Miniprotein binders against p81326. Designs and how they scored, part 135

Target 1, 226 residues: p81326
Amino acid sequence: MLHFGGFIMEINHISKILEKEREEYIRNKVEEYLKQGFSKDDAVNKANQSWRTYIGHRIQDVIYNLLKKFLKDSGLKVTTDKALNNRNLPEELDKVKRLIAINYGEYLFLPDADVIVYKVENNDIKIIAIISVKNSFRERRFETTYWKLKLKESPVTSHIKVFLATPDKDNEISYKCPNGKPKKMRIILEYELDGIYFLKEDFEETEKAKHFGKIVEDIIEISKKL
Key: E = the ipSAE of ESMFold2; O = the ipSAE of OpenDDE; V2 = 0.75 times the mean of E and O plus 0.25 times the DockQ between their complexes.

## First folded at step 15 (miniprotein)

Design W60 (at its last look DockQ between E and O 0.82; V2 from the best seeds 0.73)
Fold by OpenDDE base, look of step 15:
Structure W60 (fold): chain B 226 residues (1-226), chain A 83 residues (1-83)
Amino acid sequence: as target 1 above (226 residues)
Amino acid sequence: SEEEKKIEELLLKAIKLMFEALELADKGDYEEAIKKLEEAVKLLEEALKIAKELGNEELIKRVEELLKDVKEMIEEIKEKLEE
């Protein structure tokens, strides 16, 4: 039984918890945008957009904090792409940044890496996994798969596992073939990624599609094989 | 039932506080993290009381597990404060 196993399962309620804040958030943002001179319609639209960004970051932060906590005892470290977006990085994070970089010839770019799990052994850094956090799939539906495929192209990064974590509030990828119709996005994501972890109970479980509560164990197991 | 709704409300509030406490602890705000967790304990204890009154074994188990977790979190953070 995972230490704090009850708590990690309560991740299922994160969307509901955050949604309770929506009305107040929207109201405050609308007022703010109106004061800035936007029309009512524009203010509402901007507020809704701001909310989407906000809730996405909040979920990401929760996942980051959970992983950081639950992986600590295993000696694994956790960082974020945001933490890597600094000119002056500690040596360790600078190495992490370089080890996830994708080569585009004249340029190196970082994949979308909301959460990065790595270990330090004998002063060497090994990247274990990248977790992409998606609250919704309205935009850039296959962006995570793109990065996975790009990471596979280099022997430096090919070993890095790429996971998707999502509450999938709109049930866009929760089931493969609801009503006998294949969900293209679910099928492709599951095929291309190393795993999908749901922050909910109502989904079709497979070898690669699991509840978020399994991610810690899976990461630890992977880390032992690297 | 109304009682079940109350339990759920208490649980959601407690869970929220627990997530916030994790974030605070990560930032080094241990004292504030502990305060939130202590509040969560109170909420969970109330929820547990109601769940026991209802005789809902599933809810009892769920709340007891969370209580265990939150108390352990408090202890872990207290240890960090002493370092």
Scores: ipSAE 0.694, ipTM 0.870, lowest interface PAE 0.7, mean pLDDT 93
Fold by ESMFold2, look of step 15:
Structure W60 (fold): chain B 226 residues (1-226), chain A 83 residues (1-83)
Amino acid sequence: as target 1 above (226 residues)
Amino acid sequence: SEEEKKIEELLLKAIKLMFEALELADKGDYEEAIKKLEEAVKLLEEALKIAKELGNEELIKRVEELLKDVKEMIEEIKEKLEE
């Protein structure tokens, strides 16, 4: 497939682009929190937490828009967990939500699915893949693998590919055996997930661990089997 | 070098504008998306000039590919406006 441009590969620079905004963002947020009556120390802490949430959302938005642009000519549609959590869902999105939800008795939960790729075929909806976007692995190392395992338990969801997209700035999962010893997080994530897509240049590439720009071709190929 | 750092700064600004244009187009703000892309063209043209003065063929190729992509994005969005 040759409908890729050089532009999609520039996602590898997203962390560098966003970091240039950090100083002004933090300054503005500290001022905002100080005006709300927080102490200086609390304002700084809240501003730093706000920044981490902000860059996570920004990366997810970029990924969503890139996939929407580059998958449209293949008849594939893209939505987000945020769109699925709106109260006033169109019928199409309500169907998408129900097709990926997991039942826990009287409770219904969505998997860790920041971005969802699907197609509409003769009024039928087929979920192709879900993409979890992780900026950091400091607190929730294996959440995405849990959701993959849960999706595999039902014949309705077992076909859904589960991908992880990450800049992995701190090299938490970039290499299988750094310093000659297996990195448990990378080994388990690569084994259990259908793919890991890095938003950077330097990592150990394998059949499942690829540059993010390859995700479009992979999704299109998978969609042809459904 | 200082010149190479300037090119990188121009590229990152242009790429950010291209991402913003995609978000604007998703919201239906086609005229604003085109404005962002035209600004990106200006930055990329400046980066290309500097890269050519340095004779850095790798940077020249990268900037020329981005210029091609941004111009294609402009044309695609203009087609949506005429619908």
Scores: ipSAE 0.698, ipTM 0.884, lowest interface PAE 1.2, mean pLDDT 88
ESMFold2 (binder alone), look of step 15: mean pLDDT 88; pTM 0.861

Design W61 (at its last look DockQ between E and O 0.73; V2 from the best seeds 0.00; counts 0 for: pae E 2.3 > 1.5)
Fold by OpenDDE base, look of step 15:
Structure W61 (fold): chain B 226 residues (1-226), chain A 83 residues (1-83)
Amino acid sequence: as target 1 above (226 residues)
Amino acid sequence: SEEEKKIEELLLKAIKLMFYALELAEKGDYEEAIKKLEEAVKLLEEALKIAKELGNEELIKRVEELLKDVKEMIEEIKEKLEE
């Protein structure tokens, strides 16, 4: 049983917990935008957009903190793409940044990497996994898949596992063939990615589609093979 | 039932505090993290009391597991404060 296994399972409630804050958040943001001179309709729209961004970041932060905590004892380190956006990086993070970079000829770009798991052995850095965190799939549905495919194209990055973590609030990818109709997004994401981890209980479990509670064990296992 | 709703409310509040405490601890704010966790313990203890009164074994187990985790988290953070 994973240390703090009960707590990890309670991640299922993160969406519900955050949604309780929505009304107050929206009200405050609307007021803020009205003070800035926006119309009521514009203020409401902007507030809703802000909320989507906010809740996404909150979920990402929770996942980051959980992974950081639960992987620490295994000697694994965790960072984020945001941490890598600094001009002056510590040597370790600079190496991490370079090891996840994708080559576009004249340019190197970073994949979307909400959470990056790596290990340091004998002063060498090995990237283990990238976790993309998505609250909803309304925008950029296959972006994570794109990055996975790009990472596979280089021997430098081909070993990096790419995982998706999501509460899938709208049940967009929770089931493969609900009512006998294939859900294209679920099928493609599951096929292309190394795993999908759900922050909920109501989903179709497969070899690659698991509850988020399994991600720590899976990452540790992968790390031992690298 | 009303009691079940109360338990759920208490659990959600406690869980929220636990996640926030985790964030605080990762930022090095150990003292505040402990305060949040101690509050979570109180909420969970209340939830456990109600769950026992209801005789709901599943809820009892769930709450007891969370209590164990919270207490362990507190101890881990305390150890870091002594470091």
Scores: ipSAE 0.721, ipTM 0.881, lowest interface PAE 0.7, mean pLDDT 93
Fold by ESMFold2, look of step 15:
Structure W61 (fold): chain B 226 residues (1-226), chain A 83 residues (1-83)
Amino acid sequence: as target 1 above (226 residues)
Amino acid sequence: SEEEKKIEELLLKAIKLMFYALELAEKGDYEEAIKKLEEAVKLLEEALKIAKELGNEELIKRVEELLKDVKEMIEEIKEKLEE
């Protein structure tokens, strides 16, 4: 409905852009591990694991920087789980961290909150949304859903929107019923989360499953109601 | 076509530079961010020229929107540099 500019829509190509680096990255890493004395099979496995970590972090960084740029004019602030885990945490970020923490008796844990959007009103902090960035669903398939359910358990965190952002390169959640077969992961994630935002063009769009570029408009609209 | 493949290559390179520039600006490296964005402008201007020669209105609109965004990003970073 609203057009946030051409650049925000082009983030759908980020996986393609970064994937061009894969073959050279893997080749270089295999050689590095072989020089360290690993067997060829171990070097290949380690290189593939290294790539998955690398591309996941790169996508998270792109999302953070894009949201920071496009939300600033609406008075919204953005931080990351990395920033919240710093030992010398500024007072503002310490408050953000404590406002999203989940209580497990003697222990406090942060949810899967790669990117956090919040606002400051009269020295009060209001958490608007957390965004979990998933490059792959090989493991921890429903971790984001678990954290949404935990946040709903407390009246002080139940308003926090929980979004999933993903390129979904392997089409694990792109469609609800491909060839008439329900995809349980897509159906459950869409049911439980407040939104799924795809960093690609080819997926089944619904009220909750959208192009990533739409997330800025959605967050701004939500923030006006809080 | 070969011309459309060239446009796509230019667009992907420009988009990568735009993302890198956002990363540089976050780290406070404003001058380098501007340099990357200026390189992206040149790539997009070449892509626009080819798109106009093809008469592809959809590609022309896409490239023009990216050019607008890159120039806006440059202006915003220049304001940060002067602060």
Scores: ipSAE 0.471, ipTM 0.791, lowest interface PAE 2.3, mean pLDDT 87
ESMFold2 (binder alone), look of step 15: mean pLDDT 88; pTM 0.864

Design W62 (at its last look DockQ between E and O 0.68; V2 from the best seeds 0.00; counts 0 for: pae E 6.3 > 1.5)
Fold by OpenDDE base, look of step 15:
Structure W62 (fold): chain B 226 residues (1-226), chain A 83 residues (1-83)
Amino acid sequence: as target 1 above (226 residues)
Amino acid sequence: SEEEKKIEELLLKAIKLMFEALELAEKGDYEEAIKKLEEAVKLLEEALKIAKELGNEELIKRVEELLKDVKDMIEEIKEKLEE
């Protein structure tokens, strides 16, 4: 049983907790945009868009902090793509950045990597996993799979596990075949990714689709094999 | 029931504080993290009281587990403050 196992399970409520802030957030943003000269309709639309971005970042931050905490004792380190978006990086992070880079011929680009888990052994860095955090699948539904496939194309990055973490509040990928109809997105994501971790209880569990509470153990296990 | 709703409300508030405390602790704001966790303890203790009054074993177990986790988190952070 993971230390703080009760706490990690309560991540199921993160969406509900954050959603309580929505009304106040929207109201404040609408007022802000109105002061900037936007119409009421534009202000509302912009506020809603801002909320989507905000809540996404909040969930990502929670996941980041949880992973950072729970993986620390195993000697694993955690960073984010945001932390890598600096011109002057510490040597360790510069190495991490280079080890997740995808080759496009004349250019190297980073995959979307909301959370990056790595270990340092004998001054060498090994990337263990990338976790993509998605609050909703309204846009770029298969972006994570794209990055997984791209990472597989290089022997430098092919070993990197790619996980998706989501509350899936709209049940877009919680079930494979609800009412006998295949959910294309669930099936493809589960097939292409190394795992999907749900921040909820109501989902179809499979070998690859698990509760978020399992992610720490899974990452630690993977790290031992690298 | 009304009591169950109250428990859920208390739990959600406590959980929120726990996540906030986690973030603060990871940033090195240990003192503020402890304050939030101490508040969470109070909320959870109240929830536990109500759950026991209701005789809801599932809720009791859930709250007790969270209380343990919160207290453990406080201890861990206190240890870091002493380092």
Scores: ipSAE 0.733, ipTM 0.885, lowest interface PAE 0.7, mean pLDDT 93
Fold by ESMFold2, look of step 15:
Structure W62 (fold): chain B 226 residues (1-226), chain A 83 residues (1-83)
Amino acid sequence: as target 1 above (226 residues)
Amino acid sequence: SEEEKKIEELLLKAIKLMFEALELAEKGDYEEAIKKLEEAVKLLEEALKIAKELGNEELIKRVEELLKDVKDMIEEIKEKLEE
């Protein structure tokens, strides 16, 4: 079987690998928008927005597949918020959905989790961790922090670890005090979340800010405590 | 050198194929996953040849480790196909 370490050094380049496809993706997307009747300027703007969403989704898929593969032998299961929003949920996934739902009075909502790790023990489901995957922090900078705070409000969900996984190609959160200036985003994210996992080597490592290669070991250790 | 740049390009392409194959295998598309991995093997064998011509022992070891990982992926997927 594959060892997770064999992928660790290579995952450092996931955004670079995908970025090599950017020009063709944008060209194709501009053509699609032009056929829909958009102006050239609008088509280009929409294509660039589409690329940002696409590359984020692709990185999420890689992370999902890696975690599913490498956590399976430890008895841990992995699903996604997309899978939980399907109309026909298997009983197991319906239980996962109910265990992460947040109560807003008469309404129940799912957090915007990308990847969910859980285990099944004697027909009971325990949610271990939620991993939010962010390619950039230009928008919705603190969405993950908000969901962590909401999960902490209930004893049913307060044990759930909330992690952020990111290539952070543009160094938006890679360092706590770049050039001696406190970086608000990095400081708040590190303080509020249970961990930040970087898909690159160039970042300031701390107890909570680690290379993505540590995430499998960390999740397994956490699952032993639950 | 130009040879080192070629090796890096081959490695990145092979790694991309490995990730694509992992995605395909998780969807149950095992035959396409194997096809991607066999292409990755060819790229890594080419990279290994160049690394040996350079005499770079660390690079040779890294390429050999990747090649082993890809071949192990092929065997794991073949086992799932036989079921």
Scores: ipSAE 0.104, ipTM 0.563, lowest interface PAE 6.3, mean pLDDT 84
ESMFold2 (binder alone), look of step 15: mean pLDDT 88; pTM 0.861

Design W63 (at its last look DockQ between E and O 0.82; V2 from the best seeds 0.00; counts 0 for: pae E 1.7 > 1.5)
Fold by OpenDDE base, look of step 15:
Structure W63 (fold): chain B 226 residues (1-226), chain A 83 residues (1-83)
Amino acid sequence: as target 1 above (226 residues)
Amino acid sequence: SEEEKKIEELLLKAIKLMFEALELAEKGDYEEAIKKLEEAVKLLEEALKIAKELGNEELIKRVEELLKDVKEFIEEIKEKLEE
C-alpha cells in the first residue's frame, strides 16, 4: 500500500469540498464586478466564469502537490507549465522547457502541460509524463489529444506519456457506452492518451482508465523503463 | 443518519485541512502545515468515535487510515523542521 494511500483516495472529495466555497466566492466576485461598473447580469456571468477558472486551478494545484510529494522519494521531479513561462529559468527548468517543446517550423510552442514529471540522471533530463488536469470538458474537449499526437511526431518527445486527470463532475467521460450508446469523447480520449485518471469512484475502469490513486505507481513504473 | 452526516462533515473538513497542509508544506510553511494537520487529527478522532459508536466498520477503517496518514505526515514535516 502506497504511503499515504488513504490520503490519495480522499481526492474523490475535492470537488465537493471546493463546491462548498462556491456560494461565498460568487457573492464576493459579483460584488467586486458591480463595483467595477458591470451590470448585475454581467457581474453574475463573470463571477461564474471566474469560479470555473478558480476551481480548475485549485484542482490542478492539489494534483501538483500530491504528485510532487508522492514522487519525491522515487527521485522524480515535478514542475508546471506556469513555472516554465519565466524569461529567466534555472538551467534545469530551461532544459525541461526545451524537451517538451513542439516544433512548428519557425516556432516552438509548449503543449498544455499542467503538470510535468521528469527525472535527472547524470545531468541529463528525461521527461516522463505530462498530466493535463481538466475539471470539465465543455471547452477544448480534444486539446489534450492534440498535444499527445503532436508530441508523438518527434523522436525527442514521442516517449512522453500524456495523462488526463479529471473529476469528470458531469460524467462526460466516466463511461464508454452508457445505455448502449458510445460516448465519443471517452472512447477517443482513452484511445489516444496513455491514461485517464479519475478523481472519483463512479467510472468505468479499463486498462487506461483508472482511479487517480494509481497514477503514482504508473509513473514510477514508466520512469524505470526510461 | 444524522450521525453519518456528522461523520461526513468531519471528514470533509479534515480532508480540506490535509490538502491545505500539503500545499503549505510544499511551500515550506511547515509550522502552519502542522497546525492544520493537528486540527485534522482532532476532527478525525471525533469522526472515529462516532463511527465506532455506530459500528460502521467501513467508516472506522477509512478514518483510521486517514489518521495514520495525517500522523505520519506530521512526523515527516517535523523531521524537516529539525533539518
Scores: ipSAE 0.720, ipTM 0.880, lowest interface PAE 0.7, mean pLDDT 92
Fold by ESMFold2, look of step 15:
Structure W63 (fold): chain B 226 residues (1-226), chain A 83 residues (1-83)
Amino acid sequence: as target 1 above (226 residues)
Amino acid sequence: SEEEKKIEELLLKAIKLMFEALELAEKGDYEEAIKKLEEAVKLLEEALKIAKELGNEELIKRVEELLKDVKEFIEEIKEKLEE
């Protein structure tokens, strides 16, 4: 038990580790864009946008690899929406993709899920949870909540747990009532989602808002009920 | 203090190496993953020495748990490599 308690808890450091890389990353990207002929101002803007995308993907990759490592001995498999968007899917992943897709009449769309946890029993696939990884809440603040509501609308997807994982380094959702004022974003996200998992220590813990180190135990418990 | 700053830098560097090794092992790059983890062990052992000199019991416990996890991960990867 101490094994995954120690390693998975070190995710607390991911934002600080990546932030130390920011200045060098921005400098290199500005130089790259200047060589492509962009103005100084455009190069800086593009480099900052590139950084936001980069840091989000890096955090997602760490979460994916941690979950894959620590869930494998419980018979649980992990994939990503990126893997599901490949053109030639293995049969197992094609089934996973179809089991999370949302029907909009003539159209079928995947929810915005970064990491998907599922199990295979007798060649049948059961989706356990999807985890959305958000580094910031600058845009699309309630997108994860929308997808939870859509999954609830069908009996075949209503069991799927929808989690949010975030470092929340700017404290946008860390507390329900900072300075005595309710934080709408935190309150709505906690109410609608099945859980929020923080990649830091400084946040208001509740039944649904926990440290990321608890996610493996929670997913295993959920999978036993299915 | 300067010692506490040194421990923090050692820990952050070691943890970065651990995350890189996790990614490498997932890709099947076992030899490079082991290299990263062995460097992380060296950094953590240095951090542990300083933490013991300071008498910081909470930090000692945390570094010791992390060292145990890293060493177990190295052995796990070595078994995969020898298959």
Scores: ipSAE 0.602, ipTM 0.848, lowest interface PAE 1.7, mean pLDDT 87
ESMFold2 (binder alone), look of step 15: mean pLDDT 87; pTM 0.850

Design W64 (at its last look DockQ between E and O 0.50; V2 from the best seeds 0.00; counts 0 for: pae E 2.2 > 1.5)
Fold by ESMFold2, look of step 15:
Structure W64 (fold): chain B 226 residues (1-226), chain A 83 residues (1-83)
Amino acid sequence: as target 1 above (226 residues)
Amino acid sequence: SEEEKKIEELLLKAIMLMFEALELAEKGDYEEAIKKLEEAVKLLEEALKIAKELGNEELIKRVEELLKDVKEMIEEIKEKLEE
């Protein structure tokens, strides 16, 4: 039903394709860190950290550009938390920043929201959704649920949908009850978040856990109710 | 398979070019977007040749669908140039 169906489906394989380049990437980064004077052990650790950042950023860029393209004709705008952390923001983005900020007494902080979708009506801004992009759940397993719960605490932010987009490379949340045993992380994430969108083909689909290609339609439908 | 690794490399490059072209078209840089897409076509045609030499029907269909998508993107952007 969508133009570019083949193109969209290739997103589901992006993590697999990138993984084949991991060995060469790590080797080159180890060499780079050794030339900077790090020990072999430190260079390896830094190279592995660099890889995790690289693959996450590359997948995030794909998601950002896709959402920007396919949401534009519905009057929806897309930005990133990095863009909102720049100083001297245009008025529109400054309003977006203030509308997702979490109050910690004397401090205001942005949630970890890799991609933010919003609309503008008569100089009023309505935040529709934030999307967290995660390649793995080894560290900060429930970071996205924490931010959803914080957003629910304020009348200003309680309507904001919080989505997780993931290739789930290591099958950490792909199934609710693998081998007949409840997977705590999948169950909690699905319960607390507004949706999980998988960048792969092999996972247990539910009303909240879907193929990534569905996210555009879902966001558009949500925006019509706000 | 070295040939399958080459096809995957070509597909990745082509997909990234397609995303770059979409960003360029969003900014109104239609001629540069078309250049990126034409480069993606050449990469996909090379991938298709290799996939046919392997006799891998799944890869052949996958690459052919991407070629269709890239050509449709080129047509869409050319239409915007005429506006």
Scores: ipSAE 0.319, ipTM 0.690, lowest interface PAE 2.2, mean pLDDT 86
Fold by OpenDDE base, look of step 15:
Structure W64 (fold): chain B 226 residues (1-226), chain A 83 residues (1-83)
Amino acid sequence: as target 1 above (226 residues)
Amino acid sequence: SEEEKKIEELLLKAIMLMFEALELAEKGDYEEAIKKLEEAVKLLEEALKIAKELGNEELIKRVEELLKDVKEMIEEIKEKLEE
């Protein structure tokens, strides 16, 4: 039983909790945009867009903090792509950054890596997993898949597990074949990624599609094999 | 039922505080984290009382598990404050 197992399970309610803030947030943002000279319709649209970004970051932060806490005792370290977007990085993070970089010939680019899990052994860094956090799949539905495939192309990064964590609020990927109709996105994501972790209870569980509560154990297990 | 709704409300508030406390603790704001967790304990204790009155074993178990976790979190953070 995972330490703080009850608390981890309550991640199912994170979307509901955060959504309680929506009305106030939208109201405040609309007012702000109106003061900036936008029309009412534009202000509302911009506020809604801002909310989507905001809630996405909040969920990402929660996941980051959870993973950081629960992986700490195993000796695993956690960082984010945001932390890597600095010119002056500590040596450790600079190494992490280089070890997740994707080669495009003349250029190296980082994959979208909301959370990066790595270990340090004998002064060597091994990247264990990248977790992409998606609140909704309205845009860039297969972006995580793209990065997984790109990471596989190099022997330097091919071992890196790529996971998707999502509350899937709109049930876009919770089921493979609801009403007998295949959900293309679920099927492709599950096939291409190393795992999908749901921040909810109502989903079709498979070998790769699990509740978020399993992610810590899975990462620890993977880390032992590297 | 109205009582079940109250329990759910208390749980959601407590959970929110726990997540906030986690963030604070990760930033090194241990004192404030503990305050939030202590508030969460109060909410959960109230929820537990109501759940017991209702005889809802599932809710009782859920709340008790959270209470265990939150108390353990407090202890862990207190240990860090002493370091």
Scores: ipSAE 0.601, ipTM 0.842, lowest interface PAE 0.9, mean pLDDT 92
ESMFold2 (binder alone), look of step 15: mean pLDDT 88; pTM 0.863

